VHH binders against DNA primase DnaG (dnaG). Designs and how they scored, part 6

Target 1, 371 residues: DNA primase DnaG (dnaG), of Nanoarchaeum equitans (q74mb1)
Amino acid sequence: MAKFAPVQYKYIIKAEFEIDGIVDREDIIGAIFGQTEGLLGMELDLRELQKQGKLGRIEVEYKRVGNKTIGTITIPTSLKAVETSLIAAAIETVDRVGPAKARFRVKEIVDVRSSKREYIRNRAKELFVQLLSKTAPDIEELRRELEEAYYSKQLIEYGEEKLPAGPLVEKSDEIILVEGRADVVNLVKHGILNVLGMNGINIPKSVVELSKRKKVTLFIDGDRGGELVLRNLLAAGADIDYVAVAPPGREVEELTNKEILKALKSKIPLEQYIKNLRISINNDENKEKYKELLSKVFDTKKAIVFDEQFNIIDEKPLEEIDKLPSAYGIAIDKILDNETYAKIKGKYQLILALDSNVNAQERVITLKDIQ

## First folded at step 5 (VHH; framework vhh_lunsekimig_d3)

Design B50 (from A3 with N105S)
Fold by ESMFold2-Fast, scan of step 5:
Structure B50 (fold): chain B 371 residues (1-371), chain A 122 residues (1-122)
Amino acid sequence: as target 1 above (371 residues)
Amino acid sequence: EVQLVESGGGVVQPGGSLRLSCAASGFSFSSYYLYWYRQAAGIERELIASISRGGETNYVDSVKGRFTISRDNSENTMYLQMNSLRAEDTGLYYCAAKSYTYGKSPQLYEYWGQGTLVTVSS
């Protein structure tokens, strides 16, 4: 039997026609073949190209309007762009169909491959977005939940406050102190078993007591002002020996093994860390603005709110601190305690206070920081 | 000039006793937490005992009941009384004084002695 290989057409010629007479599809096709015969040479003869499968079947759609026939023709071709364009131009030279006058005009030549490539590009983008949006986040959440469940079984509870801890906290002469449970889980996952975490905003008494008899490294996030966490620990009477800091923009709970080891190897003595913090604040271009605002609020029993340019927007007595609007910052004439923080949490980016006893999420600057 | 000087180290037999002293010059112990650390060959320095400003003491489990830390603020000296000594107590003993001032100029004051050798051998 004859073996048929499918012909892939590269272009589709679309042309409009108007014929001043009543003609049929076969008349129109016959005129196209007849009128173009010999115009482009023997190698581009439309009948021969069709016999060779290089020119597809000519499709004709028409309507009769009075004594006229109007419509469109569609011609698929597997020829190159140049040859296809020549054939399209030749079709426009058809000026009769039988005895009737005719006019043909090419509307467009469609590149079939271009249309398919555009579809592939658009569809691939859609499928890729669907795959990422539906599958990747769900899998990552499940992995995180499974890891948390598995490694949390290796944790112990330490002290009266039942703090999250690694199994070697009591046996080790050195401990790594971190802020939360997720930090403890990540360190235990990476083989750091002498880790102790804190719960809530207050410094636990068990942490203070343990710090007096152990060598303590405080390990803090790279995005946080670890100064405030450290300050609260020292104010509570904790004995901290070293400080380790996660890379900028990184939280202890998400660090890789290499990042953890690098941070711990790069730990610095507490005294050096405090000196570095004081240098950083002393070099802050806004230090004089902080000093000015704290001086204005000092001994007034008020709180003042200010914008990004440090202009005072509003002020109220401390008893009405919850009545102040949200703004860039607030300065208060008191020690920032849990009660006061609860009233202003989330309303400001910067808090200026006489001192602080809380682990705030905002940047906190105290009188002791700017002297 | 600020300095901590340890004394009282030496060689003792297992089961013996030894008293270490640490004298401060250039500052007063009265506001400091005081510590004794031990460093054995091939082992990192470990905290053995501490005494608070108010006289509250803490010990690592391996020395609890055998060692006693004390302070004499008037003589500006701290002590470590070591009883029922074991071979594993051999090492360099360091005294340390630490205090954090949270006032107008926050400062950590941390001073270390140069170490005194204790050898427990039969």
Scores: ipSAE 0.000, ipTM 0.094, lowest interface PAE 20.9, mean pLDDT 79

Design B51 (from A3 with N105G)
Fold by ESMFold2-Fast, scan of step 5:
Structure B51 (fold): chain B 371 residues (1-371), chain A 122 residues (1-122)
Amino acid sequence: as target 1 above (371 residues)
Amino acid sequence: EVQLVESGGGVVQPGGSLRLSCAASGFSFSSYYLYWYRQAAGIERELIASISRGGETNYVDSVKGRFTISRDNSENTMYLQMNSLRAEDTGLYYCAAKSYTYGKGPQLYEYWGQGTLVTVSS
């Protein structure tokens, strides 16, 4: 028997119960052991596991309400996540305590190590501030350097692309998706461990695959770059559920704990975000410029390319669209179809067209968007 | 008037087969990612299979090799061929169609069927 088994527990199973009768602690514990006997095989028998010190003492807290007994049970375990989950599920099969009907439901399985990691983060941050408060004028540079080094060590690499991620990215049902490594470090620093970062402008295959299995919140800076990342994710087939946006003028990588929590609490469904984005396009200060450019190209059988100030750089017949230089934007006198898009993909930030049948990576504005 | 309608559910014995269909009306499948979800009593809805616009398929491990998702854009219908059915496959099966596109400006379309019941008796 291991003398230190109680301090070596990995998980704590917490379950609530409602029993339609007056029963005592001994009756409840007896029912749990008795009714789960043999369900998971010999290796996961609850009595045997408790005898071996792998399962801790079952603690029972209850109240009597009329002729019912309602309460909670707490069970520490040193077993792995899979075995602990099986035991938790087995406890839910207990449907009777003596002559009384009973219902058990697992409320949570607490990872004991996660609580210790939270303490380490909070205490390390406090000690870090104390250390830095005693240093020279470059204290802020040293702080950023030390924080980067310390919290980067807690990151894992996810997928074949070795993407920066928090340690709970696989275990959590919900993922917070961010643009870069610095964003991941900042979120992990503030206790958000189910975060996954992307690198560069290409959407990693691992991100698209994971997004189909998890509930995903995309957390962006809210600037033009954030909009482009969302557009690229959607074009790549990623399944995004929510969008969270950093406060105006702020980047995710620099947010405080309060700012992070506020942004995540204010997350909105993707549909609502897209709707809001479409409304903002219709109220865009450049709406009249878009109308002007589309009017100039209408019924000409041409495409025109323009700079960031909406000055026309070049124009060519649609049949020579692939000969036009890369620029800020392009306006075409046709419905954007897959054939035309293949010829201009990646060359412009903005595409103005009469209509569109294409899932483009670029921002596409049509006559319907501005009328 | 946009609608997804599932059919093909029913009662079957373990080891049996069922083919689910999902028919769309009011829109075309050609620009949509298509999905099959499953929900058992007291359990959260689970994604079990998907098929991309280009026909690439993905499955959860528990159904891989047993289930096959397919699409027919000309008939505006998606299918789920279920073979070697097990008691744990019992549940409500939902089809879903999602289109995340910027082709006509920002737009999001997400449609769900009503669900069809599959019961595998043991």
Scores: ipSAE 0.000, ipTM 0.164, lowest interface PAE 17.0, mean pLDDT 79

Design B52 (from A3 with P106A)
Fold by ESMFold2-Fast, scan of step 5:
Structure B52 (fold): chain B 371 residues (1-371), chain A 122 residues (1-122)
Amino acid sequence: as target 1 above (371 residues)
Amino acid sequence: EVQLVESGGGVVQPGGSLRLSCAASGFSFSSYYLYWYRQAAGIERELIASISRGGETNYVDSVKGRFTISRDNSENTMYLQMNSLRAEDTGLYYCAAKSYTYGKNAQLYEYWGQGTLVTVSS
């Protein structure tokens, strides 16, 4: 009887048989069901699995050679690899068909998706060669696009925001958190299956929630953008345990396996990472200039804008901060809050403030950072 | 349950060749980093070759240029082609599949074969 919906089988068991007697299809199928009954427990009973639609109809092709029946059986299954392998092994234990001696041998278990994966692999290579032959394109970009399409099939969607994730995000006690989908694809490509992507610098609620119940390693690019991502996560209330950093000038999405493993093994506790950042600021040759500008603006209720040489260009009361020109940097006599940030966002490369309550895109240096 | 089954081991003369196969079942083979290790009598088991999901290969210096690791995700099989075999290549060869997690469940995604014997007769 036809089914309403198409059945998606994952594997096909193919076995050959030789029977020392004249038997028909019904005899062979009956022997398979009968002799395997109870061997794998009730959960993997072949007749029950077929009734549930998890096991397909057993197809039998045979020919008679003298007093022998020789042929093949084909069994589709929607079960996992482990259960399918157990069933295949159980079929090999069938040693009789009625009164006749029989031998069954599994020839292969075909992963029905393997033909599509093989086609994709071969066709992608062919298309890549054709594309290279047409022009001299950006080969690295084309390679990344092909790898993205191929490896993205291993990804799942996590949470309400449908974030890109590896299949072990829920099962693992540890999560590797990265900025984007391309980072997730690269980590999954290299066997790291407990990875979750944020789809950019905006912090999803699912990430904050997951971070409170998992041990989280934030894996960032080897550039200053990683500081922004970390600040955004902390401002959103995420619980970050460790930070791993790609080599200088390298992006997570382009790392080799060796680079990924080295970075993850060299992860440091969040507190140590923050301390190292503060030490870097304290050894900055411009530290005294930061102190000077913050001291000049302190207790004035003004904002001061300055050039790349730290020369003061203009100053205005905080109420008129939006009237100050764009420049290299700005120093403000207040805690940087969302209201003030909205007025200066995108106008400066450097913000000096008494403290900060916002996840600014610009580099923010506060009094506590230079102490 | 989960299985890695090695085959292709045997006895060869120095300078000969062998191809080892490792057939995987019970897990998502295509997502794993794959390895060949060898264990000689009285010597610690050592990593000799690895291949990433993307096909990037690495070899220990003693086999570089002689051995080639490869994978076929559609067949759930990895291979080790061994050329110019030497007496010191004699040992048990193990395949392994690893998924890199750094949590307590890392062990659940590291699978090993039972080993296949390679003997290079002098």
Scores: ipSAE 0.000, ipTM 0.220, lowest interface PAE 16.2, mean pLDDT 80

Design B53 (from A3 with P106S)
Fold by ESMFold2-Fast, scan of step 5:
Structure B53 (fold): chain B 371 residues (1-371), chain A 122 residues (1-122)
Amino acid sequence: as target 1 above (371 residues)
Amino acid sequence: EVQLVESGGGVVQPGGSLRLSCAASGFSFSSYYLYWYRQAAGIERELIASISRGGETNYVDSVKGRFTISRDNSENTMYLQMNSLRAEDTGLYYCAAKSYTYGKNSQLYEYWGQGTLVTVSS
């Protein structure tokens, strides 16, 4: 009977390396784990990810050329595209293997599902030939490939920040605003040509200015991170008219044509989205406890850690936030920023803060959410 | 009309100093917590400094000892004194005023400036 592998890899990272010395496989793998330790935070530590089965075994192929070791590494991952790309970039920072100088460069990240779809196409064609059937979607398949190439080449750079955009972003009276380049690529491939990306990290000035001249639909992922993107846009002064949300647990960059169209057809006015969000928070039986904890920490320059019953179990000045124990939740007397989040990520299920500039994985509740 | 207007930004040499001002109109600072945020290239907007109603200050680690936030309720103005400026301090600086009332009439009052550019270059 067949054995089933429990781990399904989504991507394969392929990188080339050149090492100015004679090293073996174990030296190379050790350097990758050792030098990337701590760079992406505890949750994306390569050694831990491999223990969890989310990162596959690192395969190394090399040859010796004089006193140099040259080759490739292959790393399977079940992580999302963003996390995989961060790991790939971290690997490029490895500059030594033992005493030898080294250089690593990512050549490609292979989408495993893309490879499987290619196999299905080729195998289906072969099976049809074996059945002597005269039905082949060769023309439709070729047309689809040509359209994908055309629309991929239609991406333009918008504004001073050179933001990724569809070709109709300036010409259209309405734009679809998304978080990153991968979202723009997916929407353009599915015929949405008036899309603008924010390049992920900052709220660009060009986005704020454009939003005052055009009707803007913000298209966000079906998770809590999308709400933070909206909050950051509004804080930056952007004029958002509608909000469209991907299905729960789905990211805009991975949506099918049907999912994209359904989400965009189901867009709601900004005011209604905020009202629905407030109703959800207002129906939370713990709302008064959130208010109480935020009130207690407000203007104290402290962080307070609490249990599932909302009893305070410890408190420290913000400077010592990393010394607080893991617990159900934490309330902080500051805006949750990337530096602070790095110190508390993965330690709590709930974060209460004055405001947030971070796309956190945990549930984050701010003063604005509880008014 | 409620507004926050920033001033004092500009170009300065490394090691130099700048003083940013934020003037409020249409409301009084006296009941508000006051904040300075920075948006640097490639970095999300972050809280740099805050000052409470009672004058208690808080700073992000990268600016401690170099930046000083202060408030003048009588002039309805807040300041950020920036000393020993570094290239990393380059960015858009925003002032904000926030107040929150807990209870039956819970209400968040939140006002933001438009931002002022600080460039540290040689």
Scores: ipSAE 0.000, ipTM 0.164, lowest interface PAE 18.4, mean pLDDT 79

Design B54 (from A3 with Q107E)
Fold by ESMFold2-Fast, scan of step 5:
Structure B54 (fold): chain B 371 residues (1-371), chain A 122 residues (1-122)
Amino acid sequence: as target 1 above (371 residues)
Amino acid sequence: EVQLVESGGGVVQPGGSLRLSCAASGFSFSSYYLYWYRQAAGIERELIASISRGGETNYVDSVKGRFTISRDNSENTMYLQMNSLRAEDTGLYYCAAKSYTYGKNPELYEYWGQGTLVTVSS
């Protein structure tokens, strides 16, 4: 055991013996070598394996009990598991030591490396837990920061507002318009160099001006946020030709090359995009209820609030719109403007209006959407 | 005098060709998206071809490779070249011009022609 380096031996065979006679250590070892000779072929002869250093010295611990010799043997091996098991089994065939009858039985075969492998497994788990509790950097966040730094050097500034843009914005007759700087970086990273970003919630004048001279594809996430960006651009007078939409739940800034190309190849004309939105409303089971509520409020100069079943809860003149209770929805007899929206923001899930020129967080349905 | 006037409709044999024209008066095509719609007996009006302000075209699958939409802003006219006509192409063809500008004034400008009949007979 302790006499052998772990690096040289893979297994230790431990066997018990009982011999019906008085024998010495040398007799026991001699019987093991002699009686196993030839049983496993020339390559697994125990004496030859010991000469080659593949078997360690056989250690024998014994005591005499009456006319019997009882004890254990320990045999280190550098052989594979199969060969070690064959040698262990061969040792059990030893039935004599000199003139005395003997019985050998393998108690165990110890894998010397098993305790070290178990330590590594347990220690690795502990270290992993410690890293989680200390400060594990978000690899995707680090990747994004490095990409931002690298590809930002390839961007230009466009217009008086110093908007983030790809280097081919002026040379290309087609522009891909996106919401933010991170979107521009991702598209430039994937070889789309005619991209222009809007910096923040205000629609830049440079974007409106450029849209009148170039063919513009608006590339959005496809959620309500994207629809609001489109609505703002149109309200500001921008000329949008196409709309491209990222896959559901995906943001332009995180798209792969394949996702970007698929979205851009699937771009649709602005008119078709608007029509598809209206078809979605037309397929709404509640379309007739929206029509009924807008018809009831039309030309009354009032606002009406209603519950989830479209039952009218309360109504007030438009001047007192801020006095109406919170409810599922509100219908107003006017164009939804910033002043009116400020009075009702966050109070309703659904807003019905004659028209809208506001970026509302709520779902807004207008008279044009249902005609 | 805002109007769209269509011409070029008629009767043609299967495999034949027709060229539809749509001329605008009282407004300019330059800021408008232009469309050709078809209405066959017993079905609602469907969009078959469109052309953007920048000249990008789109078609329904049934007419791709056979029909070509084009615009001439200087002559305030748009066209639909129809080749390899089939019996299924029979219907009333409408030209339309639309402008989608949203602002404090929510004016939507949408103009339609009167329709021109195309009959493909076999």
Scores: ipSAE 0.000, ipTM 0.170, lowest interface PAE 17.2, mean pLDDT 79

Design B55 (from A3 with Q107D)
Fold by ESMFold2-Fast, scan of step 5:
Structure B55 (fold): chain B 371 residues (1-371), chain A 122 residues (1-122)
Amino acid sequence: as target 1 above (371 residues)
Amino acid sequence: EVQLVESGGGVVQPGGSLRLSCAASGFSFSSYYLYWYRQAAGIERELIASISRGGETNYVDSVKGRFTISRDNSENTMYLQMNSLRAEDTGLYYCAAKSYTYGKNPDLYEYWGQGTLVTVSS
C-alpha cells in the first residue's frame, strides 16, 4: 500500500471505577493521566499518545451515590494488543482522584476489528460468488451462445437420461465421450457426429452400457484434467479404450478444428495413459535428481548431458546444443521449442527443460512437473 | 464420508500472514500428491503450490518465496503458510489430493475441498 490510510482505533478499554468522593469528569481524566505518568516509560505516556491520536478521547459515564462517584471509563486505542493491555493494567493502579480514594478495574478490552473481520469474511464470500455468477457476457461469449443455439438443433438426446449427443452415436462403432453439452456442440460444429456428453461428473447408466458395445475415446480438457471424470467412469464400470487430451490450458468446448483433429489423432490407449500418470507420481525416487540437474542449468544459458546414474558427461552453451553427445538425458536452460527439439530429437531418452511447447517422442520433465 | 475440509481463511491486511489447513477424512494422505489451487474473481482456478508424497514442493512464480506448502501425514493434514500477503492473493483457496494406481483394476483417486476465502484488504 503506497497511499495514506484513515486512522482507526483497534481496541476499546472499558473500566469500572468507584471513588470515595464527589468528583467531575475532568478530575477523573486528570488522575488517570497524572498517576500513570512514567509507569510505562516515555513511549507509552498517555497524554502524548492522545496528542498523537493513538489514544482516543476518554469517555466517562458516572452517577453519584451519597458521597461516592461510581461509573465507567471508555478509552479507544490504535496501539497493538500488548501496549493496550499495559495501558489497561496501568489504569488499574490509579488509587486516588484529587483528595478522594479511588479504585479502577478493567471490565473488558474490546477488539473493534474482530466483528468487522467476521462480517468482511462472510460478506466477501457472498459477493465473490455473486460476481462469478452474474458476470455479463462479453460479445465473444454472446457469439458462442448463438452458435451453440444453432448447433444444438443438430444434437439428439441419448438414453433415458436424455444426454446430449451427435446424430451418429448409435450407428458409429466408435464414440467420443466428453464431459458436457458445450463440448458436444463444439465437436458437432466441427463435423464429429459420434460424440456423447455427460451432464457433470455423475456417470449416467446409458454411458456405461454404451461403452461396453463401442470403442470409446474419452476426450478431456487440458487443464484441471479429466482425472476425476476418468476415476468415476472406471468406478462405474465403463469400458474406456482411449484418452485424448486438449492442449494445456484449453477446454474441449473452445477448440478449433485443427486442435480437435490433432488431439484425437494423438489419442493414447487407457492403459498407457494410466501408466504415464502413475510414472509421473512414482518418479519420486529420481525427482531430486531431476530437480538438482534443472537447478544446475537454471540461469546458465547452457545444456548439460548426463548418464543413467545422473552423472554430468558434458555441457555447452545453448547455441552449441547440437554439438553435445548422445546420452541418457539432457537438461536445458530454456523452454523446449520446435527449433531446439529439432537439434536434440532422438539423441536422449529424457529431456529436462524449464517448460515445453513441443510434443516430443522422448519423456520431457519440466519445472512445473517437479512437485 | 470421504472429504477434504479447508480452514484458516479470513481477512488480513497487506503484508500480513495466514496459515491455511486442509484436513482429510475417510482416507490417508500418505499415498497422495497434495495441491493448493486459487480462484480469484473473474479468473480461472490456478495451481499455486504442490507437495509430493516425498515432500518435494513446487510453486507458481507469483507466490514463490512467500508461500510454503507442507504436509503432516500423522495428522492427515496439509498446510499453506502465506506470508507477505498482497491484494492480488485475494481469492478462494482449494486443496486437492490425487493418487494414481495402475493394475488389473486401474484406479484414479482424486479429492477436492470446498474452498476457503482469503481476503487481503486494508
Scores: ipSAE 0.000, ipTM 0.100, lowest interface PAE 16.0, mean pLDDT 79

Design B57 (from A3 with L108E)
Fold by ESMFold2-Fast, scan of step 5:
Structure B57 (fold): chain B 371 residues (1-371), chain A 122 residues (1-122)
Amino acid sequence: as target 1 above (371 residues)
Amino acid sequence: EVQLVESGGGVVQPGGSLRLSCAASGFSFSSYYLYWYRQAAGIERELIASISRGGETNYVDSVKGRFTISRDNSENTMYLQMNSLRAEDTGLYYCAAKSYTYGKNPQEYEYWGQGTLVTVSS
């Protein structure tokens, strides 16, 4: 009943080949069937599996380079992972196509259903969040709505864009600049009245003009999005004096009074912040070098120091971390904590760590940043 | 004038030895990490040896056991002793002194020599 059996292949075998001769598609396919015959027993004979519809048609793409034929084969299967892997390995044993010497190498086995399972996982999470919101209201969201309503009475509208602002934004010589209205509300709630927020993706003209007259501290979330906000502000001509960063993984709108005061006390000059950002995590080449260094220290209980070209200069056990020389950067096989940071503070421009619970003055890159 | 001056380069037979020197003028080595870099034809400049302020040394695998870096803070000079030289050791050798003090202007904490040529040939 082939008409009622839509063949849903589970895996696709992709292999490369190089053949020392001029051959065509049928020669290649014939060699695959012929040379694998009997190797895996009768139940896994490739010719029979194709007749049964358990192996799809072998797709062959090739080009001729001199007296050689080079290309790829693609084989869909509805078989289980074990059987598919055995067939893939058997294909690698093909050493001739007619009179010509050949080599086959499996590049990958694609699980055709992996994307469908990933969609189900992601969609289920989304639907669960929606269900939770309907049947059990988020008390934190409700609290934030009530706080917004109360503290919004203390907010003013600043400039032509009617930006959310604290009542002292015009009177104060120093301004705390934040991304959004919720950030403004949270700072006003905690007594920071010289705060100005930006609405949406565009940098408001009023922000740029005000920044030229005031001492401005940009207060950003502890995620990578804050760097983009700073770059957009500078591109728009804003005059930013200091940068303050929320604790890692935290947003300004959710910070406690202690977290706000700590972040503002730890603000750094713009020039220093930019220097910390000169290594681009989003540069694929540098990202791979960060991965290499972190992989090298992982599970070694050591620290490695390196120069601006990522050449390793020295390494020592973590117990001797304070004996390592000053250098461009350091990679450590541990979570960056206050005790460890105290031992390396001011010696490096870049710190690579497994994780971090410290708001360091230096650029810190963790495994999460390079996943 | 703040300057690093290399000397000791030249032509040597395979298996021979050379000692490179790097002398500093206008600043003290004592607070600097010291390096030897090599640039061969057709390849990028490579760090081959380093010595810390405390005298800890590091080498790339290709020169380990053959080259020895040392420093003399009293003479404000560092050295690279090169033994068992090979044809692939041919190149321009640069000394460098760096202080990676965060927040400093690079002009205040990084100095380079102009390079000295080492040719290993039969």
Scores: ipSAE 0.000, ipTM 0.111, lowest interface PAE 19.6, mean pLDDT 79

Design B59 (from A3 with Y109F)
Fold by ESMFold2-Fast, scan of step 5:
Structure B59 (fold): chain B 371 residues (1-371), chain A 122 residues (1-122)
Amino acid sequence: as target 1 above (371 residues)
Amino acid sequence: EVQLVESGGGVVQPGGSLRLSCAASGFSFSSYYLYWYRQAAGIERELIASISRGGETNYVDSVKGRFTISRDNSENTMYLQMNSLRAEDTGLYYCAAKSYTYGKNPQLFEYWGQGTLVTVSS
């Protein structure tokens, strides 16, 4: 017997039987092979399929009740659904085991992958409860991971970039655009099926194209990271109509159904969002730090780079701006133009400038923004 | 459960090539700046290559033209293609992912791999 390990079965056929006589396992298995021989053609001969490892060992469990043998058979198969169903039906034609009258009936054909997914769901819940009782580590992150694994199977792939999307993204006149796959999973979970996610920092061409044909609401987290996404979309030529924002400190991927619906109902036109963004900078806790750095660089003909705590780590004349190290941010004593931006693009998260005529991927704050 | 797992390290002769991979689990690369760092024995980790959220790449002078960093956000993986390897390229190579939040409480989210050994020797 050639055993090919590992053998990955796709389906399990479960059938019950009642035999009007006293028989053993070998009698039952022999009847199954013998009476199904030739019924499905040469390619689906059960004995040959078992030799090839495409049909697993037939497991038989039975009890004797008076003069009858009653039990179940379990048959694993790596064949496709159609072939597996034909084999299952063929087994039901077995009407004798030796001299005894027999009846076989398929109870179910189990998709092993579906059973594994159900097991994962149930077992993950049990393990989650155990973790809660032990140390309570990263409960929300673990929950999100489990939910993503489950609901990701309901997503479609959109466009040549194979972006994560809800099934109605093409059919709907309105699209909800979100930053990542986890956001798509959460919205689909809550019945928002016209959602499209962007995987990566380069704005996909499919997103830009779709934005010109649909009414687009950009749905972003309740933090400043959403500003970068919006800037990248506008720089790529996307046509954004509305912006919806998650509650402060909340991420789209974590929102409840009520929070999602409230945010979408409270969406604002793009122009108003940009205007509000400038107002929010004036109320930013870091506004005084932005002012201080711009004041330090003003009329110096220099650029200053700074860390996440707004401590200056280096400075150079504007002529040597390309010699400055990558850091959290940079403040420049000039209007941010395309030539200057080309020298600093991708090196900083935050750019402070006197003014800007560039659609940068980074957050740009100007003197006008912090008045 | 957040992890970065490097692979592709090994022993190679001077002038040879290697490709390192870094796969993320438990989070998405999409909003992160991605980095490759190198640590030689007895020396602090140094930045070798980076790729920004906008796709802009940066390299230290010693590897420029020889190494290429790339990212595949759909596969949640980044790569470092290393060509024309030299003895001084020997070291532990670490991948890292960093993200900055703006607003009232700016935060750095920083994840590191465990490192993969590259040995260039004749």
Scores: ipSAE 0.000, ipTM 0.096, lowest interface PAE 19.5, mean pLDDT 79

